# Designs tried in a protein design chat: VHH binders against Protein FAM237B (FAM237B). Part 13

Target 1, 88 residues: Protein FAM237B (FAM237B), of Homo sapiens (Human) (a0a1b0gvd1)
Amino acid sequence: DFEFQKGVLASISPGITKDIDLQCWKACSLTLIDLKELKIEHNVDAFWNFMLFLQKSQRPGHYNVFLNIAQDFWDMYVDCLLSRSHGM
Below, E stands for the ipSAE of ESMFold2; O stands for the ipSAE of OpenDDE; V2 stands for 0.75 times the mean of E and O plus 0.25 times the DockQ between their complexes.

## First folded at step 9 (VHH; framework vhh_8k46_1)

Design d6 (from c5 with G104E S105G F106T T107L; at its last look DockQ between E and O 0.57; V2 from the best seeds 0.00; counts 0 for: pae E 3.4 > 2)
Fold by OpenDDE, look of step 9:
Structure d6 (fold): chain B 88 residues (1-88), chain A 121 residues (1-121)
Amino acid sequence: as target 1 above (88 residues)
Amino acid sequence: AVQLQASGGGFVQPGGSLRLSCAASGFTFDDYYMGWFRQAPGKEREFVSYISWSGGSTYYEDSVKGRFTISRDNSKNTVYLQMNSLRAEDTATYYCAADRLEWEGTLSDYWGQGTQVTVSS
């Protein structure tokens, strides 16, 4: 459910209303599971469910972890889009 | 019993450096993210930095980026905070914390006793 996932990311990027590049979105989600060493299933749905968990958590530091991962996701996603648009 | 013992705090002049250490015991250290928080008088406790269980990922508060470095030595069950270019606004009691960041199951976190850092000319 990409509309759900966009909703999670909207807190840091309110303008994310464009159609998602599915390939870039999936690749970045999966890559971050490994890079951030997340204890979740290795799939896109698990990644965004975990992101929602951190975002809604009241535990100290969890929201900061959410923001960090979300920012890295956005940076990676934009880079992916730019690379694809140039035929790379 | 779970223990998080922080050390390395003290008095420094602006521009100086300190290195905090937090020695952990009583839990499986490498199953936890480790982090540092700080609390200044009259202010809320705030996040400073986290490091993942292998050290492959680190997180920093914007105000400390480029100046602080978090690291860990799992063979010593210790997490560190190298603080360079210290400023007056870094004055606070610093706390070590452990968090499993579990999506499934029971969440567990631990807090250590604070160590005072005072930056003043």
Scores: ipSAE 0.596, ipTM 0.816, lowest interface PAE 0.9, mean pLDDT 91
Fold by ESMFold2, look of step 9:
Structure d6 (fold): chain B 88 residues (1-88), chain A 121 residues (1-121)
Amino acid sequence: as target 1 above (88 residues)
Amino acid sequence: AVQLQASGGGFVQPGGSLRLSCAASGFTFDDYYMGWFRQAPGKEREFVSYISWSGGSTYYEDSVKGRFTISRDNSKNTVYLQMNSLRAEDTATYYCAADRLEWEGTLSDYWGQGTQVTVSS
């Protein structure tokens, strides 16, 4: 669910929750499954369920992996937004 | 049995370099993330770095980014940590671990003997 997905990222970048572009959101989520070699189903829900798993894990290092993926998602998402704004 | 053996530690001056290695056996090495952790006396173990199955993705604790590089050689069942620009705060015993990320039965409870890294201030 989209509100769930936004909630996962809001813990790192609270401002990200405004004016979401769903095409950029989906594209960036799916791209990161490939780039990060995640062994999960190739769909948006699977990506964000995995992100929640990392966020809630108490094992050392899982939160750092979560932060790194979330930072990459944010950077890609912002770039996607800027590119779409210039294309309008 | 599962074995993880870290080596390559030593005494260095600030700004120096060391290369740690960790030889692994007793499991399918290619199916695990490999990681480095460290523990200073009287402190909890803390995360240093992870590397994905193939080596395609790497992760670092913020204070070591740009100074430390993790790598792996799956043909030798070995993970490495190249440590450059060492600082006094990097002084610790360094351990390696194996982790599946999604599986509760990770090999992180099979810490090998650590290797001591000492950087004088």
Scores: ipSAE 0.267, ipTM 0.624, lowest interface PAE 3.4, mean pLDDT 81
ESMFold2 (binder alone), look of step 9: mean pLDDT 78; pTM 0.778

## First folded at step 10 (VHH; framework vhh_8k46_1)

Design f1 (from d2 with L101M; at its last look DockQ between E and O 0.61; V2 from the best seeds 0.00; counts 0 for: pae E 2.8 > 2)
Fold by ESMFold2, look of step 10:
Order: C-alpha cells, then structure tokens, then sequence
Structure f1 (fold): chain B 88 residues (1-88), chain A 121 residues (1-121)
C-alpha cells in the first residue's frame, strides 16, 4: 500500500509524491526495521503502519521516535536514489 | 510482579553530573525498549530518552542531546542515564519505563518509582 506509505511521510516532506523509487523505498523500510530494532513483522507495510502508530500515538516520546526514524529514512532513501542514479 | 527501581538521584550543582540506574524484574527485559522520563513540579511528564532492546539505537529529547547518555546492561536487567552538564531546568523527578513499542492493547508499558534530581546553586 504504497500510496498510504507516501501519505505517512507527506507531513514531513510534502514533495515526496513524485517519481518514487520502489526498490529504494522497500530496501530502506526493511533496513530500518533491523537498524531500529522494531518489534514488527519484517515487511514494508508493517514498517509504515508502525510509523503511523508513532505519529498518532498519545504516549510520551513516541512522536520524537517517529521524527528520528522518518529523518533516517529520508536520508537513507535519498542516498539510495543518488547511488542508483550514478551507478553506485 | 513487575518492578522498576530507579536510583542515583540527588542534589547537584549546575554543570555537575549524575548517573541514574534502573533495575528491572518481573518481565523479559530484553524484549522492551527502556526509557527515561521526567516530571518537574506542576508540569507534565516529558520524554528524556529511549534505548532499543539490544542497545543498538538511542533516542534523546533535543534539550538533553549531547549532555545525557542512555545505556543498558541486559545481563543485569539495568538501564542507566548518565547526566552531564546539568542545569537548573533539569530539576525533576526521573522515572524509568519499559515500552514494548506496540500499537495494540496486548502489551502495557511499565513505570518505575521516581528518583529526585535537584540542580541548584
């Protein structure tokens, strides 16, 4: 559910709706599950459902974690795009 | 029974350091994110720091980044908060918490008894 996934990040980067690289999107999503040690299923939809959970959570600190993971995702995703564009 | 025992608070001068400890029992410690929160008199509880279950990822509130360091020792079921460069605005009761980071109602977060940190000249 790629359109849903883009929606989760739209509040952070409204311009994210053009020319999405699905390989980079999937790879970065799955990598962050491992890197952040999230206790979720190892698939892309689970990652973005977790991100929505953090974004909407009323529990203290969850929004801070959401922002951290979203920034890391964006940084990794952009690096992935650059690497694919330059054959790296 | 679940227990989270926070300790190491006290009176500290501005610029000083303290190390908080939180000993945990009654749950599978290494299945939880561990965190520190604080509450100043008359204010809402606020997030200070989280650490992932293995310790591989750490998170900090912006106001404490570079000054506070969270760590954990899963062999001792203990989480720590090293607090450096303390300021008067860090004065609060500090609580440790266990958070499964779960969006269903199946798992609950656990809270410890607080330990008082007072920073004043």
Amino acid sequence: as target 1 above (88 residues)
Amino acid sequence: AVQLQASGGGFVQPGGSLRLSCAASGFTFDDYYMGWFRQAPGKEREFVSYISWSGGSTYYEDSVKGRFTISRDNSKNTVYLQMNSLRAEDTATYYCAADRMEWSGKYTDYWGQGTQVTVSS
Scores: ipSAE 0.357, ipTM 0.672, lowest interface PAE 2.8, mean pLDDT 83
Fold by OpenDDE, look of step 10:
Structure f1 (fold): chain B 88 residues (1-88), chain A 121 residues (1-121)
Amino acid sequence: as target 1 above (88 residues)
Amino acid sequence: AVQLQASGGGFVQPGGSLRLSCAASGFTFDDYYMGWFRQAPGKEREFVSYISWSGGSTYYEDSVKGRFTISRDNSKNTVYLQMNSLRAEDTATYYCAADRMEWSGKYTDYWGQGTQVTVSS
């Protein structure tokens, strides 16, 4: 559910409510599973379910981990968009 | 039984350093993220740092970035927190924690006993 995924990240970046490049979105989600060593299924839905878990968790610090991963996602996503726009 | 035994706390002057250790037992250490939390009197427990199961990823709260370093030795079932440039506001009881989310979606977490860190001139 792409709308669900947008909802998770919308609190960090309101601009995400607009058109999303699905290729960059998916690629970044999958890449971060590996980079952050997340022990989840290697698919986009699992990544964002995990992100939701961190966001809603009552354990201190999970929200900070959420913010950290979300920021890395956004940075990576923007870089992906820029690279594509430059024909790279 | 699961145990997380923290040590290394003490009294230091501002600008000083401490190294906390947390020895884990009773669970598969390298399956868990390890973390440090702290709680000052009258305040809620707050996040300090996390480290991934292999040590490849680390997280820090903003107030400790550049000063604290988390690491782990899976061969010793131990997680560490190197605390440099300590400040008065770092004074708190520091707690070790372990948690994991499995592929199944099952979440497991553990808390250790605290070790006191007091930064005062």
Scores: ipSAE 0.197, ipTM 0.587, lowest interface PAE 1.6, mean pLDDT 89
ESMFold2 (binder alone), look of step 10: mean pLDDT 79; pTM 0.787

Design f2 (from d2 with L101F; at its last look DockQ between E and O 0.77; V2 from the best seeds 0.00; counts 0 for: pae E 3.7 > 2)
Fold by ESMFold2, look of step 10:
Structure f2 (fold): chain B 88 residues (1-88), chain A 121 residues (1-121)
Amino acid sequence: as target 1 above (88 residues)
Amino acid sequence: AVQLQASGGGFVQPGGSLRLSCAASGFTFDDYYMGWFRQAPGKEREFVSYISWSGGSTYYEDSVKGRFTISRDNSKNTVYLQMNSLRAEDTATYYCAADRFEWSGKYTDYWGQGTQVTVSS
């Protein structure tokens, strides 16, 4: 279900779908469940299903929360990639 | 019955400050994200801010970042919005809301009655 997960984030950052580091992807997804205090199962699929729910919700404010979490994911993911590439 | 009572609105000059409060009852306050929304005459109700259950995460619309601060006191079942550096564009009726963010697509949302904020030069 990785293609689904990429699709959710690609709508705001198209480049993220090209050369994915699965270790960073999984780690950042799980970390955000804890940091954002989400009441969902602690697994990657649950996180991205919740992200899709926020993205598609018609409730005012849900899209703003989606964008905020997506930005935090992107920043964290990029930092993870840089750390692995530079041996930090 | 669920009640969300927003208060603390008023008239203020540009550059001034106000603190809004929203007292909640009739539900388990600690299970809900709390939020503030606003609506100016003739406009759609728009998102201002959200805060997570414990207050560990906060979210703001871009136009209020750095000027508004959301907080909550779970011992008092109350959410607050500190509004600083107020501008005429902030004039609106402000509403508080509770949202459980259920992943199944089911959620119960509660809305309070609004409190008027008027920023006049």
Scores: ipSAE 0.262, ipTM 0.641, lowest interface PAE 3.7, mean pLDDT 83
Fold by OpenDDE, look of step 10:
Structure f2 (fold): chain B 88 residues (1-88), chain A 121 residues (1-121)
Amino acid sequence: as target 1 above (88 residues)
Amino acid sequence: AVQLQASGGGFVQPGGSLRLSCAASGFTFDDYYMGWFRQAPGKEREFVSYISWSGGSTYYEDSVKGRFTISRDNSKNTVYLQMNSLRAEDTATYYCAADRFEWSGKYTDYWGQGTQVTVSS
């Protein structure tokens, strides 16, 4: 559910309300599973379910982890968009 | 039985350094995120730092970024917190924690006993 995924990230980036490049979105999600060494299924849905868990958790520190991963996602996503726009 | 034994606390002057250690036993260490928390008198326990299973990812609260470094040695079942440039506001009881996120959505955490850190001139 792409709308669900947008909702998870909406609090961090207002730009997420715009049209999403699906290719960049998926690529970045999967890449972060590896980069962050997340012990989840290697698919986009699993990544965002994990992100939701961290976001909603009442455990101190989980939200900090969420923010860190979310920021990295956004940075990677923007870089992906820019690279595509330059024909790279 | 699960055990998290923290050590390395003490008295230091502002600008000083301490290195905390937490020795874990009674659970599969490398299945858990390891973390440090702290609680000052009259304050709620707050997050300080987390480190992922293999140590590839680290996380810090804003107030300790650039000063504290978390690390782990899975061969020793130990997590560390190197604390540099200590400030008076770092004074607290520091607690070691272990967090596991399972595929099923099940969450498990453990807490250790605290070690006191006092930063004072």
Scores: ipSAE 0.471, ipTM 0.783, lowest interface PAE 0.9, mean pLDDT 92
ESMFold2 (binder alone), look of step 10: mean pLDDT 78; pTM 0.782

Design f3 (from d2 with S57Y; at its last look DockQ between E and O 0.72; V2 from the best seeds 0.00; counts 0 for: pae E 3.8 > 2, grease 24.9 > 24.2)
Fold by ESMFold2, look of step 10:
Structure f3 (fold): chain B 88 residues (1-88), chain A 121 residues (1-121)
Amino acid sequence: as target 1 above (88 residues)
Amino acid sequence: AVQLQASGGGFVQPGGSLRLSCAASGFTFDDYYMGWFRQAPGKEREFVSYISWSGGYTYYEDSVKGRFTISRDNSKNTVYLQMNSLRAEDTATYYCAADRLEWSGKYTDYWGQGTQVTVSS
């Protein structure tokens, strides 16, 4: 399921799939459910299933929302990694 | 019946501003993302902006970022698009839309009647 999650985002930023920090990955996924007000179950799998839905949707605007959420995830994830590196 | 009525369009000079409104009825407005789309003559309809059901998050097409602001007032079942620094390429018919943005049930898109925005010198 984690491989599925990485696959969804790898299409935008291939480097994101290498050295995954699971704590940051989970925290950022769950936080975005709340911040973006997504109507999905509050778990990591639900978030990435929703991301795949948006990515593959033919409905107008869905891909734009996917890109915006993916960018926010990337920014939050990188910040999480950096804070753990500097906060140790 | 579902109604989405867009208004506030008009003729404006480059650099000018307009505020579009879209009044909604016939569905639970608070459960939907609201969006603005536009269609220029001879082109396909394109995404402009989305706003989450509470208004907590907004999304913009790159060419309008920093110039357009989407907002909503759930007490009035209305979504707005404040358009600043208008350019000739913003000339289009603007449509509002309602979208549940979920995969776990039936998806229904509601589309409004458009309002014309013309930016010309």
Scores: ipSAE 0.260, ipTM 0.645, lowest interface PAE 3.8, mean pLDDT 83
Fold by OpenDDE, look of step 10:
Structure f3 (fold): chain B 88 residues (1-88), chain A 121 residues (1-121)
Amino acid sequence: as target 1 above (88 residues)
Amino acid sequence: AVQLQASGGGFVQPGGSLRLSCAASGFTFDDYYMGWFRQAPGKEREFVSYISWSGGYTYYEDSVKGRFTISRDNSKNTVYLQMNSLRAEDTATYYCAADRLEWSGKYTDYWGQGTQVTVSS
């Protein structure tokens, strides 16, 4: 359900309107579960469901965490694309 | 009973430093993200910083990046906030919070009593 996932990230990154590199997208999603020490199921859908939860939460701090994770995701995703384009 | 006891607040001049501490009890400390929040008079409570379970990753609001440092000692059930280069706009009551950032359908968080930080010349 990449359309749903793009929708979650679209609020902070207009560049997400481009076609998704599925390999980079999945890899970055899973990596961030570990890096951010998120206590969720270790799959891409769970990550983005959690991201949506943070985005919509009214509890102070949750949106800030959402923005932080989303920014790191985008940075990692772009780096992944660049690395692949250079044959790395 | 769950307790979060914050300390270390006080009066400082602009450019000064303070170190806040929050001692936790009554829950499994290392199962929670720990965070600092602050509330100025007439303002809503706002996020300042979070730190993950092991302390491996930290989050900061933009206004405190480069000046504040959050850390934790799980052996002491304590979270800290080192506040450097303090500004007048940092004046607020600071609150410690525990947050289970999990996607399980069960969500719990805890808030402690505030500690006052006043930055004034």
Scores: ipSAE 0.651, ipTM 0.840, lowest interface PAE 0.7, mean pLDDT 92
ESMFold2 (binder alone), look of step 10: mean pLDDT 79; pTM 0.795

Design f4 (from d2 with S104K; at its last look DockQ between E and O 0.31; V2 from the best seeds 0.00; counts 0 for: pae O 7.1 > 2)
Fold by ESMFold2, look of step 10:
Structure f4 (fold): chain B 88 residues (1-88), chain A 121 residues (1-121)
Amino acid sequence: as target 1 above (88 residues)
Amino acid sequence: AVQLQASGGGFVQPGGSLRLSCAASGFTFDDYYMGWFRQAPGKEREFVSYISWSGGSTYYEDSVKGRFTISRDNSKNTVYLQMNSLRAEDTATYYCAADRLEWKGKYTDYWGQGTQVTVSS
């Protein structure tokens, strides 16, 4: 299911297809549920199923919401990686 | 019956401002994301802005960022769009919509009647 999650985000940020930091991935996913006030179950799988739903939706505006959340996730995830690898 | 009544459109000069309102009834307003969309002649309806159920998260199309502000008043079941620095390209019929923004469970989206915004010298 994790490979599925990476696939959703890789469509707009291909540099994340390498080995990923699972702790950063989980933390950023869960944080965005709270920050964006998403009405979904509070777990990583629910977040990425929701992201896939937005990405593939034919309803107006859903892709714009997807891009917004995906950009925030990417920025947070990269910052998380930097802080863990640089000890910041 | 569900009603979404958009108002506040009109004719305005470039650089001007308008405030759109959308009064809602017939559903639990606090459970829905509210949004604004627009459609110009010969174009498909496009996304303008969304706002989360509490107002805590807002989303904007890139072309309106910094000029438009969405807000909501849950005590009045009303969503607003403050449009500043209007341009000719903003000319369109503006629609409000209600969306649960949910992939699980049953949901229904609702659309209102549009209000015309015309930006021209």
Scores: ipSAE 0.300, ipTM 0.642, lowest interface PAE 3.2, mean pLDDT 83
Fold by OpenDDE, look of step 10:
Structure f4 (fold): chain B 88 residues (1-88), chain A 121 residues (1-121)
Amino acid sequence: as target 1 above (88 residues)
Amino acid sequence: AVQLQASGGGFVQPGGSLRLSCAASGFTFDDYYMGWFRQAPGKEREFVSYISWSGGSTYYEDSVKGRFTISRDNSKNTVYLQMNSLRAEDTATYYCAADRLEWKGKYTDYWGQGTQVTVSS
């Protein structure tokens, strides 16, 4: 559910309300699973379910991890958009 | 039984270096974040650093950034803390800890015994 995924990031990135590039979105999600060494299934849905888990967790520190990953995602996503625009 | 055995503490002069080690047993080491905390006399225990499951991510409190380096060797079930450019305010008992996910000192799964670090001229 793409709308669900956008909802997870909406609190930290107002730009997510715009139309997103699905290719960049998926690529960045999968890349972060590896970069952050997340112990989840290697698919986009698992990544965002994990992000939701961190966001809603009552354990201190989980929200900080959420923010860290979310920021990295956004940075990577923007870079992906820019790189695609230069290659077009 | 779970064990986290820290070592490497001692007395050093300001500007000196120490390397702490923490040997883990009794649990699946690479399923846990590993971290270091410290507690000075009369102060609360504070987060110092943690490292992700295979070392791909590291985190530090602001006061130790650029001076401390956390690492791990999963083949040895050991986490390390290289402490350079030590300051008097780094004096504390240092504790090794394990958690399945980043926690920064709350809801930690396992705690080790402390090792004393004293920085004094």
Scores: ipSAE 0.017, ipTM 0.319, lowest interface PAE 7.1, mean pLDDT 87
ESMFold2 (binder alone), look of step 10: mean pLDDT 79; pTM 0.790

Design f5 (from d2 with Y33W; at its last look DockQ between E and O 0.76; V2 from the best seeds 0.00; counts 0 for: pae E 3.0 > 2)
Fold by ESMFold2, look of step 12:
Structure f5 (fold): chain B 88 residues (1-88), chain A 121 residues (1-121)
Amino acid sequence: as target 1 above (88 residues)
Amino acid sequence: AVQLQASGGGFVQPGGSLRLSCAASGFTFDDYWMGWFRQAPGKEREFVSYISWSGGSTYYEDSVKGRFTISRDNSKNTVYLQMNSLRAEDTATYYCAADRLEWSGKYTDYWGQGTQVTVSS
């Protein structure tokens, strides 16, 4: 569920929920699975379910990992948007 | 039995360095993220650093970023914390922990015995 995915990130960037570029969203999600070497299924839903797990975990340190990955995702996503916008 | 043994603590002057080690046994070390946490008297235990199972990703609390470096050697089942530019605020008992992160949202949480770090003139 794409609305679920957007909800996970909304706590960090409330404005992100409008006019989502699905190509950039998918590409950045899958890239972070590889870049962070996550032991999850290689698909977008798996990435965001893992992010939700980190976000809501009571284990010390999981939220710090969540924030780091979420910031990396946002930075990559914005770069992807700018690249596609400048390519028009 | 699972065992996490932290060592390398001690007394150090401000600006000094220490290297903590945590030797692990009794579980599949390569399947776990490893972390360092610290607790000062009268305070809650706080996150210091995490490292992914391969060592490919590292994470730090903002106050230690740039001064502390986490690393691991999976051939020796050991995680390290290099602490540079130490400050009085870094005084605490330091604990290593093992955390199995997987999609299912389950994890097994192992904690070691602490090692004391005291930064004072």
Scores: ipSAE 0.327, ipTM 0.683, lowest interface PAE 3.0, mean pLDDT 83
Fold by OpenDDE, fold request of step 11:
Structure f5 (fold): chain B 88 residues (1-88), chain A 121 residues (1-121)
Amino acid sequence: as target 1 above (88 residues)
Amino acid sequence: AVQLQASGGGFVQPGGSLRLSCAASGFTFDDYWMGWFRQAPGKEREFVSYISWSGGSTYYEDSVKGRFTISRDNSKNTVYLQMNSLRAEDTATYYCAADRLEWSGKYTDYWGQGTQVTVSS
């Protein structure tokens, strides 16, 4: 559910109301599972459920991790959009 | 039994450096993220740094970025915190923690005893 996923990311990027490029969104989500060594199921829904877990966690440090991963996601996503727009 | 044994704390002047170590036992070390936390007198315990399973990813609170470096040696079941350019506000009891950081319906973390860091002129 992309609307749910957008809701999670909206906390760091309130302007993410535009249409999502599904290909870039999925690719970046899956890539970050590996890059961040997340111990979750390797699918997009699991990634964003984990992100929600971090976001809502009361344990110190989890929100910092959330922000870091969320920022990396956004950077990767934007880069993906730009690459696709140039036919790369 | 799970144990996290921290060491390396002490008294230093501002601008000085310390290296904290935390030796872990009683659990599969490389199945956990390792972290450092600190608590100053009269304040709540706060996050300092996390490091992922293999050390490929690190996280820091803003106030220590560029000054502190977390690392781990899985062959020694040890996590480290190199603290440079220490400031008076870094004075606190530092705690080592292990966090499995998985979302599978269960949550497991471990905490060690604190080591005191005092930064003062």
Scores: ipSAE 0.813, ipTM 0.919, lowest interface PAE 0.5, mean pLDDT 93
ESMFold2, look of step 10: ipSAE 0.319; ipTM 0.667
ESMFold2 (binder alone), look of step 10: mean pLDDT 79; pTM 0.787
OpenDDE, look of step 10: ipSAE 0.710; ipTM 0.887
ESMFold2, fold request of step 11: ipSAE 0.287, 0.252, 0.313; ipTM 0.631, 0.579, 0.675
ESMFold2 (binder alone), fold request of step 11: mean pLDDT 78, 78, 78; pTM 0.781, 0.785, 0.784
OpenDDE, fold request of step 11: ipSAE 0.797, 0.808; ipTM 0.912, 0.920
ESMFold2 (binder alone), look of step 12: mean pLDDT 79; pTM 0.788
OpenDDE, look of step 12: ipSAE 0.692; ipTM 0.871

Design f6 (from d2 with L101W W103Y; at its last look DockQ between E and O 0.78; V2 from the best seeds 0.00; counts 0 for: pae E 3.7 > 2)
Fold by ESMFold2, look of step 10:
Structure f6 (fold): chain B 88 residues (1-88), chain A 121 residues (1-121)
Amino acid sequence: as target 1 above (88 residues)
Amino acid sequence: AVQLQASGGGFVQPGGSLRLSCAASGFTFDDYYMGWFRQAPGKEREFVSYISWSGGSTYYEDSVKGRFTISRDNSKNTVYLQMNSLRAEDTATYYCAADRWEYSGKYTDYWGQGTQVTVSS
């Protein structure tokens, strides 16, 4: 669910809270599946289940990958918000 | 059988460069993320770098970012680690690994034999 998804990202961006654009969230999630070449189904829930897997994994390196993808997500998401807030 | 053979380690002075290679066999190389890890004596094995199966995405541990470059040649089933500006703290046994992640969060994990990198004096 959406609160679950926000919780996964909280380790990178504590200020994400409740001001969420669902269209930007979906678009950025789906785009990262392609850009990061993830072997998962192409849907938002699959992306965030994979992110949770990386976050909770005990394998060295998985958390580092989680942080990198989460930062890219946040950067894309903020850009999307700014574009929509300016009527673009 | 699955085999990952790392090579190219050796002795180098601080500031020097080395290029590690890892030749893979026994699995479909193009389907896997490839990674480099290292372990110094008395320390746990730590992440160095990952590369996606096409090479389109790369990831680095913070201390090596800007100095190390991971790459792969899928026609040769080989992953590389170019290590520049080497420091004494980079001294370790370096291992390559193959990682294929599934939707359910499980992965297939193959580990190679290590190659020694010593950065001294």
Scores: ipSAE 0.259, ipTM 0.622, lowest interface PAE 3.7, mean pLDDT 82
Fold by OpenDDE, look of step 10:
Structure f6 (fold): chain B 88 residues (1-88), chain A 121 residues (1-121)
Amino acid sequence: as target 1 above (88 residues)
Amino acid sequence: AVQLQASGGGFVQPGGSLRLSCAASGFTFDDYYMGWFRQAPGKEREFVSYISWSGGSTYYEDSVKGRFTISRDNSKNTVYLQMNSLRAEDTATYYCAADRWEYSGKYTDYWGQGTQVTVSS
């Protein structure tokens, strides 16, 4: 559910547009599972479920981990968009 | 039984350094993220740092970035926190933590006993 995923990030980036590049979104989600060494199922839904958990967790520090991963996601996603727009 | 035994706390002057250690047992160490938290008297427990399974990813709260370094030795089931340039506001009881997120969606966490860090002139 792409709308669900956007909802997770909305708290840190309320300017998420409706026009999201699904290919970049998926690729970045999956890449971060590896880069961040997340022990979750290697799929987009699992990644965002994990992100939601961190965001809503009552355990101190989990929100900071959420923010860290979320920031990396945005950086990667924007880079992906730019690359695609330039024909790369 | 699961154990997280922290050590290395003590008294230091501002600008000094300490190295905390947390020895883990009773669970598969390299399946867990390891972290450090701290709690000062009258304050909430706060995040300090986390490290991923292999150490490839680390996280820090803003106030300790550039001063603290988290690391782990999976062969020793130990996580470390090197604390440099210590400040009075770093005074707190420091706690070791372990967290695991499984494919099934199961989340497991453990807390260790605290070790006191006091930074004072």
Scores: ipSAE 0.051, ipTM 0.482, lowest interface PAE 2.7, mean pLDDT 88
ESMFold2 (binder alone), look of step 10: mean pLDDT 79; pTM 0.788

